# Ledger of designs, part 4: VH-VL binders against N-acetylmuramate alpha-1-phosphate uridylyltransferase (murU)

Target 1, 242 residues: N-acetylmuramate alpha-1-phosphate uridylyltransferase (murU), of Caulobacter vibrioides (q9a2m1)
Amino acid sequence: MSQAPKIAMVLAAGLGTRMRPLTNDRPKALVEVAGKALIDHMLDRLVAASVETAVVNVHYFADLVEAHLRAREAKGLAPRIVISDERVQALETGGGIKHALALLGEGPVFVANIDSIWIEHAGAAVDAVAAAWDPERMDVCLMLASTTESLGFHDTGDVFLSADGLVRFKDAGEIAPLVYVGVHICKPEITADGPDGPFSLLPLWKRLAADGRVCGVAPEGLWMHVGDPQAKLAAEARLAEA

## First folded at step 1 (VH-VL)

Design i11 (framework fv_iscalimab)
Fold by ESMFold2-Fast, scan of step 1:
Structure i11 (fold): chain C 242 residues (1-242), chain A 117 residues (1-117), chain B 112 residues (1-112)
Amino acid sequence: as target 1 above (242 residues)
Amino acid sequence: QVQLVESGGGVVQPGRSLRLSCAASGFTFSDYGMHWVRQAPGKGLEWVAVIWYDGSNKYHADSVKGRFTISRDNSKITLYLQMNSLRTEDTAVYYCARGYEDYFDYWGQGTLVTVSS
Amino acid sequence: DIVMTQSPLSLTVTPGEPASISCRSSQSLLYSNGYNYLDWYLQKPGQSPQVLISLGSNRASGVPDRFSGSGSGTDFTLKISRVEAEDVGVYYCMQGTHWPYTFGPGTKVDIR
């Protein structure tokens, strides 16, 4: 009875670059890779997976992000955009989802960072996450990539994946074979008991993983984290080869 | 392979002018803010000037303001520092550096400017 | 302008032993976004500076894990768990929270 989520939480309230007053006046979400803004790359992937509504949180450069998204809608492009306003303070990943709970409705949602781009080698990656999702077994399902098939992510990895699809987060000093690449499905209500204000999803994921409630899938492809201008250049070079 | 190569340094008398150049390669020059940082002999590092990626904004340290002017030519992929009314205390190795997320991720090898009578 | 202070200004370490360098700022470097814009650079003899640590604690790509940064606000530390011959040079902290950018005076690290 599992259905692919129709709603996504898109985490666009990121702080951008430390050098933003000197380097550029555009927020990270609007940095272009191969002529298309990072947020547009992610939104297009979510649309391909049948997402109908994206709840987008905004904080730094909030007016610019909103203007871009409204211009996108004016072109007739899906998904429908709902703004989750964090102008007063940035709430981090967990706090951002908790703040947006009323906008996300009931049921599982996709959650997507804006700074992950990838090349698919076998089928649609976001569809693979949807196909793996099982709300009776899972509270979170992570899209993962091998450290050897990912650029710009930590080379020490994040997680181990069992034969049953269960995630274990690495201990300090371990090297893990898989990294989280910025897309997952979750029950957003897992954030409801979190603190008011900013908090990260990672401690919550670790607690849920200890209970066997975090699963993952590693679709075949090449993943690129675009965290900076040099990573943007590297991503553009790889995309040109595809 | 990011490279920054400074040129234009040398020995010059007080009150004269000198122009430094920094030739960049291996990256999209127009996407980055650029800096000049100097180091007097046996002394520490001192930030001198910055220019934004599109040339729209410039800032200079108070010690050089009104005498030095940073500029760039994105079509020539080159950063400049025009130094006028040079003083003995301007004697230093001058580095160009790429600005990245509020730190300097790549530096040139430096060019020595000696202001001496 | 923010004044950056380092201690010690010079130290000599036996190979394999740890080293610790302190950096203090005259004002808080904690920005409104929750980050401390404090970076550490190493300048090896006859070479240009190179970045080691950014945002107080983030190790730059290719930097060995024996280097670590910590601290917040006005008080920061760079630690080297086991000093090697290649670590000889002058270490500078730098703040980017406030204009203009300012560097510490540097700490010279030598090995016996």
Scores: ipSAE 0.000, ipTM 0.410, lowest interface PAE 13.5, mean pLDDT 86

Design i2 (framework fv_iscalimab)
Fold by ESMFold2-Fast, scan of step 1:
Structure i2 (fold): chain C 242 residues (1-242), chain A 120 residues (1-120), chain B 112 residues (1-112)
Amino acid sequence: as target 1 above (242 residues)
Amino acid sequence: QVQLVESGGGVVQPGRSLRLSCAASGFTFSSYGMHWVRQAPGKGLEWVAVIWYDGSNKYHADSVKGRFTISRDNSKITLYLQMNSLRTEDTAVYYCAKDLGYEWLPFDYWGQGTLVTVSS
Amino acid sequence: DIVMTQSPLSLTVTPGEPASISCRSSQSLLYSNGYNYLDWYLQKPGQSPQVLISLGSNRASGVPDRFSGSGSGTDFTLKISRVEAEDVGVYYCMQALQTPYTFGPGTKVDIR
């Protein structure tokens, strides 16, 4: 077991297009689910996993995101917040990490989307990813969920998982049993050779997976993607029953 | 099951007004964004406007902004496009389209279209 | 505005032969959630458009498996493994990332 990462990259620079009208006057990161902003749900999960610093990229309503995070810190809440400024141009998942490399320090980091919420059935899900992490075998370790235990993620899935924890991304037209649910650990330097400007992690993950460098773990729980107003209401109903 | 039926098209002189309607059925109208898309004779598709599920927000393409207004009546299950100050360039078949994402996209159902001809 | 281009603009195919259509966007359509907001539509002669592919590669319900979508970021491809008579029409890509939503110019597919 390697030591769990103390630093997280939190991807909060998304446009929130499908969340309209909830994102009309605020970024997706500040949309509330069960009375708590999406970014706060994720930050609280990361704190529970002993994350000490969150590097948060900002673009859409960047000033509101930054003000919210500074107010959170003023209340004495962890983690320490470092802003990665993308006000001029959103850099997507891969570009956002590449842009933030100097802020992420040396070593592996958590990477978290702000729109994933979940109910745990056995132990802390983020801790399960940390427990699975092995930098000798992995460049990326994905938190995964069954398509039958994930609401608001696509029904066709994303990946197959071998008995040894290796990830294979599905081919076009294939149906996979597991979806990526918005949290992973990676060596952030994998983005260093990416293009300048915006780019996705997905092509990079596919190349690394072909080399056997992408692993995953599927903790017990129910995952909910809060991608639109209907999904927000569904997530709130499920959380109320927990 | 899902149907979208446009009406209100016709021949109109430049500078005049016309109102299009789109009657919806077979889905929960108040849960989805609705769009207008047009197609000039022999030309490609051009997105015109969107209105959000509850009517709280609207966006119009620059080519029609200030002249066209999208609206909806969720109690009547009907989408509208009010077209003012019509120009010959507005001549097109106008389609209403439903989005799938409870907001905007993809356009999973389209109406049959209604022809608007702006000519002197 | 995001500008969409398609190549070729016209394609004549012998029945049973494959067809491939390219679509390019002026900026990345890849969102922070890992999805490409690129949809493909078919308009058959005298008919309304219909959705074929959403989110880059997800085939719409009822669409035959001979249709497939691929690509990421700014470069996308629609493939028809074997073109049939009922596939004649104009194919449009559309970016769904931001307003104003924009269509490509269309690719007209005809049978010999």
Scores: ipSAE 0.000, ipTM 0.401, lowest interface PAE 16.2, mean pLDDT 87

Design i3 (framework fv_iscalimab)
Fold by ESMFold2-Fast, scan of step 1:
Structure i3 (fold): chain C 242 residues (1-242), chain A 121 residues (1-121), chain B 112 residues (1-112)
Amino acid sequence: as target 1 above (242 residues)
Amino acid sequence: QVQLVESGGGVVQPGRSLRLSCAASGFTFSDYGMHWVRQAPGKGLEWVAVISYDGSNKYHADSVKGRFTISRDNSKITLYLQMNSLRTEDTAVYYCAREGYDFWSGYFDYWGQGTLVTVSS
Amino acid sequence: DIVMTQSPLSLTVTPGEPASISCRSSQSLLHSNGYNYLDWYLQKPGQSPQVLISLGSNRASGVPDRFSGSGSGTDFTLKISRVEAEDVGVYYCMQALQTPYTFGPGTKVDIR
């Protein structure tokens, strides 16, 4: 794939508060859906898109996440794992990427949450994001899904998508047709001027979108956010039907 | 550091108008939705109005709809509340608040110190 | 409009002891996405309100782990595992599911 990143940032440092009691003794990344850990679902999707290295941030139960990933590598499974250590303090989405900048190399990267699972209806979803990516025009390209083809995401949506593929984030009280479903491509250096410590990507994305530098693509499929124990059961039931 | 500073409060007679301002600093003002919340002396919090980050979308509580108008000037980094046809029950400390935001929720992450509006004869 | 109620309206605790505050909504705050759109705020004496908890259970940045939020649908609880002098103030729940946003009447927490 032309312009497809070979490196991914995998955001696994979340506290998993909404997944309790499942996260009382394990991180969200190691919660199993259909017999497979959430982080393994995402890593397998990234491997299918030709990702060679995953930089994984760790905080909550960091030793367990690291041990799991080393065991995965010992079985001969790609990608190569590089740990970004946030044991002292969780840095949120923007801070996590900023902290990992030296590990992400030069050029664009995939960024993936570990709690999104999907069923594909018309080709590989991650490949669709790579195909839409244009580094001359874009700093960020979001994987999106219709609010009607997603479970466990906001019914009020996140964004509007223009005919040219550009994103507009919804205003207060507005209802948008598309949700961000936890995978994107970005130039990680966009986080370099962010604050020290924890911060979210969303204010940065709103600024970039206002400048026409955020794109999106909505591949055909069904997306499921595994944010709590009920959503885990719902996702398992849906996957069993596929 | 993030700061929100309200001004424009004071004593005013019923039926008259007053304009409140909220000066923001320490963050990119144009990225955030902004709210006005009020608190009558010795009472609880009451939500008044919201304005989107670009000023294109506004909502007002029914108690003030048609009398109050929220607005913003992103070039001046200032939020406004134009209050017309003031009533004694509008007497309150008025706070501006920033809508903290991530992909899954908004909440009021920073508040100003408030400005007192007293409507009396 | 969604009506919010809180109980108790006032609470006096000995330093180091736990405290619990209840919040109830007239309609379910549980969205089809699985999240409860309920936030908790603290107003310390003479100060502006500050956020403690969002989406029912998510602690805001810088908030000590002695604070926790729980509940779903129409019934929510804020717990303080060990109350400290700095925790004195009025606690408000707020629904953010729909406009107009509405606050509970507040619960005043004092130290013995």
Scores: ipSAE 0.000, ipTM 0.466, lowest interface PAE 11.6, mean pLDDT 87

Design i4 (framework fv_iscalimab)
Fold by ESMFold2-Fast, scan of step 1:
Structure i4 (fold): chain C 242 residues (1-242), chain A 119 residues (1-119), chain B 112 residues (1-112)
Amino acid sequence: as target 1 above (242 residues)
Amino acid sequence: QVQLVESGGGVVQPGRSLRLSCAASGFTFSSYGMHWVRQAPGKGLEWVAVISYEGSNKYHADSVKGRFTISRDNSKITLYLQMNSLRTEDTAVYYCARDSYGDYVFDYWGQGTLVTVSS
Amino acid sequence: DIVMTQSPLSLTVTPGEPASISCRSSQSLLYSNGYNYLDWYLQKPGQSPQVLISLGSNRASGVPDRFSGSGSGTDFTLKISRVEAEDVGVYYCMQGTHWPYTFGPGTKVDIR
């Protein structure tokens, strides 16, 4: 049957505009939460889920991101790092994956934002996404959290989830119970027909969801989006309680 | 950057039909839900209808349900409001508005098009 | 449907003086995530509406800090610390917590 992906696309090319002044002299990926860089929090979660290679896109302070990741490797820490260079132009979520297609190999991959941190209440959350993945019925499988168990994400929610795990993106004016929390599995070739240059995954996901090809799972836990300095302080306070 | 331009308004007799259009530019139209909101002369704002990003879900205010139908053509980057069985109380400026999917409901509005239903 | 009421319905303010507008909903707008989905929109004479405030108290991008929103549940207030000529118009509260969306009747703010 299906196997958990061994490759992850880690989206680290964001400008971190909302994190200023913390990002005036460093990329968002290297902002520390509880003494550990945001990118290291995510990489450690992916390693725990048996990811062997992380393809990391770089743009803002790209040299600092690369130096950090090479220093991490020099300490003997997994995963193996492959840099996807976007120094000339940041390509957004969809464009970043399309640009990295040759580096992602054949088959499904994890895709992870660097600004999501969480506390697990019932098993490993990334493993739950892998367990839900079914390439015969899915092109995308989203990690989701209840709006009541997520901080700093889209406050009107993003999606509804059927009993069979199918995702419906909310319509204008609806308040959805679940938010996307920055980790998913996808067939990266879904980006191949996208434009050259920057584009978002969201329109693609909405099209695929209309065809019943987007699924999701909502593991038990608390999710925190570290999008600005106040959110960083809030996340540190919650982690200290755990 | 974001622009919404309504058209199709005019003077019509009660019981007749009109079709309003809203031409969008400056954003990925197919990624956003769209609304129609109206305002009778000298009165307040009234929400009329919404359509999801791909057109799969539509909702209408009770005052227009069964008479008005919202629709969209993503290939033409245009939103529509088909208004049937028009009544004098439907007289209003009709605004096209984009759903923000965020903390607001409406983030961008068109300039409006006037519909006058009069004998 | 949720009924939105505003008070006062009309205000005439001397330039530089403060103004306060109340908005009341027939049901609580506090959602399970802790937010009140209560927007304030301004319609200047002859213009389309524009966003001022979201989630009861968050100023929209580009909105001056003389505008502030407060409240929770069923009672909300929009305050203008010093009214300027450019602030003339009709102010609407609008709820997005319950379906369908509903607007208040509007409060007309004029300058002497």
Scores: ipSAE 0.000, ipTM 0.391, lowest interface PAE 18.3, mean pLDDT 86

Design i5 (framework fv_iscalimab)
Fold by ESMFold2-Fast, scan of step 1:
Parts: C-alpha cells; sequence; structure tokens
Structure i5 (fold): chain C 242 residues (1-242), chain A 120 residues (1-120), chain B 112 residues (1-112)
C-alpha cells in the first residue's frame, strides 16, 4: 500500500458528441445527472478520497467549464482547481496528461473521466484503487467493473485481470469480462515521450501491460457510463433507487 | 430550414488559385463542424477538409495539404476553402457539408456543390 | 489511413426485392464509447449525397424503415428490405473514427 495521491487530472476537454442534443449549448462536463453536473459528481468522489488539487483540462465551451469550477470554489468546495488550457486544440487522454505534466507535480496522480457515475456496495471505490497502488510494481492501476455490473459500457469489455492483478487488454474481436470505468492512478511521466498533438492512452497502456506494469482492481458496486441521453436517464433512475 | 449555398467555382489554369465560399442559414453555424467533400466527374466521394465549430482545429486530406486551407467566419456565417497551386486532378464538384455536431462525425446536410475545372 | 471497401460495386434489383451491400474497414471502427463510427450515404442521380444511416445502425430523420444498418468492428451491412424506384443511386459507406475520413468506392444500385 502506498500513500494516496493528493492531485488528480480530470479529463473535461471531451467533445460530448454522443450526448446531443444536451451538449449543443454546453460541454458534457456540465450536463446534469440527478440535478448535479457530471464534473461535480467526479470531483465529489475525488474529494472523498482526500484529493486536494484537481488539474482540469478544458476545450469545448472552455469558458463555461472554467466559470462553473470557479463558482464551485467560491462556495468553499474542495478541491483547489488548476485549469489546463486546451482551447487551441483538444489533446485527447494521453496528450491532455502530457500537456499538464508541469501542473501535476512529482509522483503518481489520479486520472478521472467526467462521464462515469457509480453506486458503492462495499467501501469507497477510489480508495480501493489507492490501496492497490504500488509504484515499485505499477505504472498504471485501473478501476475496473464487471460487464454484468455496469450500465452504458459496451458488452464486449476492455480487459482481462489475472490472479496476480495484472491487466491484459483484449484483442480485436475478443470479449473481455471487465470494463475500464474511468478512474486510474498513473505515473504521469509515462506520457512524456508521446507525440506533441492529440493521442490516446490506450496504445501506451497496451505496451506497459505487455511489460507487466498495468494492474487493476474491481471494487464492488454498480458503474454507469453517461455517454448519451438514454444513459443519463438510466443513471438517474438507478440513483433514485439508492 | 437548413441551407448551404456554395460559390466561387469556375474554370482556372493549373498553378492558379480559387477561393470557394459556403453561405449557411437555418442553424447555429458557430455550434457545428463543417466539411468540404469533392467528387471528380464520374468518380466517387473524397473527403477534403474539416474545421471545428470555433475554427480551433483544422484537418486536410494529404492530397491537398499545404495547398488548400479551410477557414470560417462565424460572424458572417460563411465557410471558405482557399485553393492554391491547383492541379488538373483537383477538377471536381466541391460540396459544403454540415457536421452533425461541433467536430462532426456524419454530414446531415449537404450543399448543391460548385464545379471547379482545372485545365490548360 | 483507414481503407474502406464495398461489395458488390454494382447491383441490379427487381422492384420489391431486397438488396444488401457490404462494407469493410481495414481496422476496427468500434470506439470505447460503444459506437461504430460508420455512416451510409446515398447519392441519387444528379443530386447531392444524403445521409441514410449514422453510427452503424441509426436511421437518419425521414429515412424509411426499409433501410437498416448492422455490423460492428470491421464488417458492416446496409439492407433494403424492398427496393423502390426512388432508391436508385450510388451508396457509400464512410468511416469517421479518425481523420482523414474515408469513403468506400460506392455501390451503384439500378432497377430492371
Amino acid sequence: as target 1 above (242 residues)
Amino acid sequence: QVQLVESGGGVVQPGRSLRLSCAASGFTFSSYGMHWVRQAPGKGLEWVAVIWYDGSNKYHADSVKGRFTISRDNSKITLYLQMNSLRTEDTAVYYCAKGDYWESYYFDYWGQGTLVTVSS
Amino acid sequence: DIVMTQSPLSLTVTPGEPASISCRSSQSLLHSDGYNYLDWYLQKPGQSPQVLISLGSNRASGVPDRFSGSGSGTDFTLKISRVEAEDVGVYYCMQALQTPFTFGPGTKVDIR
């Protein structure tokens, strides 16, 4: 067990294309689920895990995202917000982290998508990722869920998890039992050698997994991917039951 | 009602320049990505370029990169394609196409097209 | 670049009979968001192209339900359950997973 990261990279520069028409006049991060913006759901989870600073990248409707986050801070709510500006060009998951390296400091960080919401059945899920993190063995530790205990994620899954906690990414046409649910811990410097423009974390994760450097944990709960308007309504129905 | 009206096509000699315009109406132009797609006489469709809703990102097909530049003026509600160093193989009907969203992943509306003929 | 292929390239159909067009991509078009970034367009003679199907299987507004799209990953199919005279034209698949966007070569559908 290592000490939990105090800094998170929150990936809020996403396009929101699949959330139409909800994203025609606002960014996906500000789409509301059960009366609370998607970014606020994730920030509240990170605060519960003792995160003190969130570095948030912005692109689509960047001024609205920034204004929302400053209004949140003005209400006295943690975490402290640092904006990573991608107004000129969205850099995707890998490029976003690489661009923010100077803001993330030394050491491991949480990385969180804004479109994952969940119901916990056994302890805090983000804390479970922190408890599994081991920088001597890992460069990346993924929060995972069973395809049978998740809504709005695709049925074909993303990864297999070994008895040793090691992740293997599925091959094209393969069906995997576990899906990545939008939160991980990583050493952000793994992105340093990536291209200067947009790039995805997935090829980098596959290379690291081949070297045994990607691990994962599947906490007990129900995970909901809010990727489109139908998924938003489904998530709201499940949250109302909790 | 969504409308896209292209203009600026014509006959031009190799090595010269043309600028195409696309006047848009019936939707919030500044919220959508826009594309140029071309079709040589009797041939299939070829994607040329995209520009994001705010002009921040542009991508051009390799066949035109360095010669063509896509741009937009959201205050004038107009899309442009500046075509330099024209070649005979650039002869085509050029369509203005509206993206389904800010970056665009399919083209929900197309203009009528404007013919560009590059010949000596 | 992602290469798109279509089969057949030409198809003649008796009115009221079904038609099927295949589209293949050189790499998977399935994104982590669960969508296949494959679209189908129809260009009728003398007209601009029009969208028929987006994201693999979503019919565009105003498109009759005799049109359906299916498939995932690298293999996709457009079906017309009963071809009508107004369906004559060239059908194109297009991938929009990454730039450059690439079209298939087109399938010409005629009536006899």
Scores: ipSAE 0.000, ipTM 0.429, lowest interface PAE 13.6, mean pLDDT 87

Design i7 (framework fv_iscalimab)
Fold by ESMFold2-Fast, scan of step 1:
Structure i7 (fold): chain C 242 residues (1-242), chain A 121 residues (1-121), chain B 112 residues (1-112)
Amino acid sequence: as target 1 above (242 residues)
Amino acid sequence: QVQLVESGGGVVQPGRSLRLSCAASGFTFSDYGMHWVRQAPGKGLEWVAVISYDGSNKYHADSVKGRFTISRDNSKITLYLQMNSLRTEDTAVYYCARETYEVYGDYFDYWGQGTLVTVSS
Amino acid sequence: DIVMTQSPLSLTVTPGEPASISCRSSQSLLYSNGYNYLDWYLQKPGQSPQVLISLGSNRASGVPDRFSGSGSGTDFTLKISRVEAEDVGVYYCMQALQTPYTFGPGTKVDIR
C-alpha cells in the first residue's frame, strides 16, 4: 500500500458520436447530466479522492473544453488543470496517456473516462481503488462493477476477478460477471513502448493481466455509462431517486 | 420513406474538378451525420469523408485530404463533395450514406444508389 | 489507420449449407464502454451496400436470423447458418472505432 495518486489523466478527447445530437455543437465532456457537465461529475469525484492535478486531453471542440475548465478554475475549484493538446489527431486511450507522459510526472496516476456516473452504496468508490492499489504487485488497478449493478455497459461483461484481486479478461464467447466502469490507477509508463499515434489500452491490459499485473476492485454502488441520449435520461432518473 | 439520391457524376479529365450532390428525403436531414464512400470498378469499398449534422466537424481520408471537401446545406437538404485535382485513381462509384445514432451505436443505415465518376484522359 | 483483413476472399457454398467469414483488425476494436465497433455490410450484385450487423453482434432491422456476428477485440466472424440464393454478394467488415473508418477487402460469396 502506498499513498493515493495526486494526479489524474482525464480522457476528454473523444468525438462523442454516439451522443448525437447532443454532441453536434459541443464535446461529450460538456454534455450535461442533472444540470452538471460530464467532465465536472468526474472531476468532482477525483477531487473527493484528493486529486490535486488533472491532465485533460482535448481534441473535439478543444477550445470549448479548455474554456470550461479555465472557468471552473477561476471559481476556485480544484483540481489544477493541465491541457494535453491532441487537436491535430485524437490518440485514443493508450496514445493519449503516452502523449501526456511528460505532464503526468513520476509515479502512478488515476485515469478517468468522462462518461461514467455512479451512485455509491458503501463509501467513496475512487477511494476504494486507491486503497486497493499496490505498486509492488500491480501495474493497473481497475474500478469494476457487477453487470447486474451497471447500466449502459455491455451485458456479457469484461473481466473475472479472483479472490486475490487479479483480473482475467474474458475469452471470446465467455460471459463475465464484471465490467470496467471508467476509472483506474496505472503506472503511466506502461504506455511508453506503445506505437506513435492512436492506440487502445486494452491489448496492453490483456498482456499485463496474463503476467498477474492487473488487479481490480468492485465497490458497492450503481454504475451508469452515459453513452447516448437515452442513457443520459436514464442516468438522470436514477440520480433523482438517490 | 428514407431516400438518398446522388448526382453530379460523369467523365472528367485528370486535374479538373467535379462537385457531387446527395439529395435527402424522408427524414430530418439536419439531425444526422453523413458520409461519402466510394468503390472503384471491380474493387472494394473505401471510406472518403464524414460531416456532422450541423457541418461543424469534418474528416477526410488521407487519400483525398486537401483535394476533396465535404459540405452540407441543411436548408436545401443536400450533402456535397467538392472534388478538386482529380486523378485517374479517383474513378469510382460514389455513395452517400447516413449514419444512425440508435441505442447500439453508429452505423450506415441508408445508402444512396451511387453516382459514377470516371477520371480519364 | 486501422487495417482490416478478411478470410476467405472468395467462397462458394451449396444452397442450404453454412458459410463463415473472418475479419481481423490491426488493433482492438473493443472500446472502454464494452462495445466492439465492428460492422458487417452486404453488397448484392448491382446494388448498394446494406448493413447486416453492427457493434460486432447486433443484427440490423429486417436482417434474417440466419445471420450472426461474433468475436471481440481483433478477431470477428460473420456466420450464415444456411445460405440462400438471395445471400449472394460481397461481404465487408468495417471498423467504426476511429476515423478514418476502414473496410476489409471483402469476401465474395457465390452459390454452386
Scores: ipSAE 0.000, ipTM 0.405, lowest interface PAE 14.4, mean pLDDT 86

Design i9 (framework fv_iscalimab)
Fold by ESMFold2-Fast, scan of step 1:
Structure i9 (fold): chain C 242 residues (1-242), chain A 121 residues (1-121), chain B 112 residues (1-112)
Amino acid sequence: as target 1 above (242 residues)
Amino acid sequence: QVQLVESGGGVVQPGRSLRLSCAASGFTFSSYAMHWVRQAPGKGLEWVAVISYDGSNKYHADSVKGRFTISRDNSKITLYLQMNSLRTEDTAVYYCAKDFYGSGEYYMDVWGQGTLVTVSS
Amino acid sequence: DIVMTQSPLSLTVTPGEPASISCRSSQSLLHSNGYNYLDWYLQKPGQSPQVLISLGSNRASGVPDRFSGSGSGTDFTLKISRVEAEDVGVYYCMQALQTPWTFGPGTKVDIR
């Protein structure tokens, strides 16, 4: 038991362009992997980490996403769902959090992509992020995986991790050993001074990392990015072996 | 074969109303956003309106907002444009067009042949 | 509203020669997802418009490889490597970044 966030921001407003043709008539969040929708895989992981409320942004096929989440709640499943409406315009990762600030309450939150699935080798991965979180030292804490323990992510990696847990983002053309795998804890107010409209978290993370305010943790496991139909099949094959 | 066929155009006096229809075939109509685009004689293209796959989101150009309403009936596989308080500057060929995606923010991959609306006294 | 501008407004090309059309937007069409929400359409005489290029550079299905789109942010170019008689018509750029969607004024391409 620690003071882990009870609220998560779940980023489900993506167009799913790389998942075509699977996303021609449904959102990426509702694409099934091993018989379960991508959003349900992530929500189940967040529930296991004691998340009580998920703020979910919706844009592409927004009514289908909302109907699915309300049906999930009707079955008695946690977490409580709050919809952050982006039907007018998709706001991306940074803009989506900024738009949802009033819904996220006070304090740190989990932030989760819907397209990361994993197999755990030692304890709950989301709990490891919560255990690493220190709001006095950090504004962001990233869940990371080795490029050798991840499928469907870039071989070139995203970050280096220091012995004291601080993140450095790689320079252009550099190869890094660790990839961001779609879950982090942040102080959502870091987006408040961002531009109006759509923007990415990545430039903000790079500025905060330069100030020593971004940490990371690499839990033991295998991570799978479900970014296209071939990656979906690969993830299903790997899950069937487990 | 994917097709869009517009109907309902004609000659109408200023201040009156017309309803345009667009009949779709050859694709799953309920999965795609639909657009109306118009072209005045000898002029360029002007975007008029879009409606999402399920009808929950609608947007209209400022020149027609409050006078025109886009709607759809997925069970009848038909797109509509209700045009009220018509003005002479609304004279144009009206095209319906299918969006590549359901949200209405990608591009228009299939176009109908257009229907002419002439607003004159 | 985003204003779209094209140059030239008219272009006469000898068959087999290249053609280039410029499109400018009043604000950046580059989304944080890395895509430029700019499309190119062709309207041949007496016909409905047809899509040529989406998202700045992606050729639409069935469009010959002599057509290419390039550019980012506010400045975009459509190139035809060798103009053929069937390419005569009016070329429009269009932004789909935000509502209302807006077309450029069009560039009329004709053959000598």
Scores: ipSAE 0.000, ipTM 0.419, lowest interface PAE 15.0, mean pLDDT 87

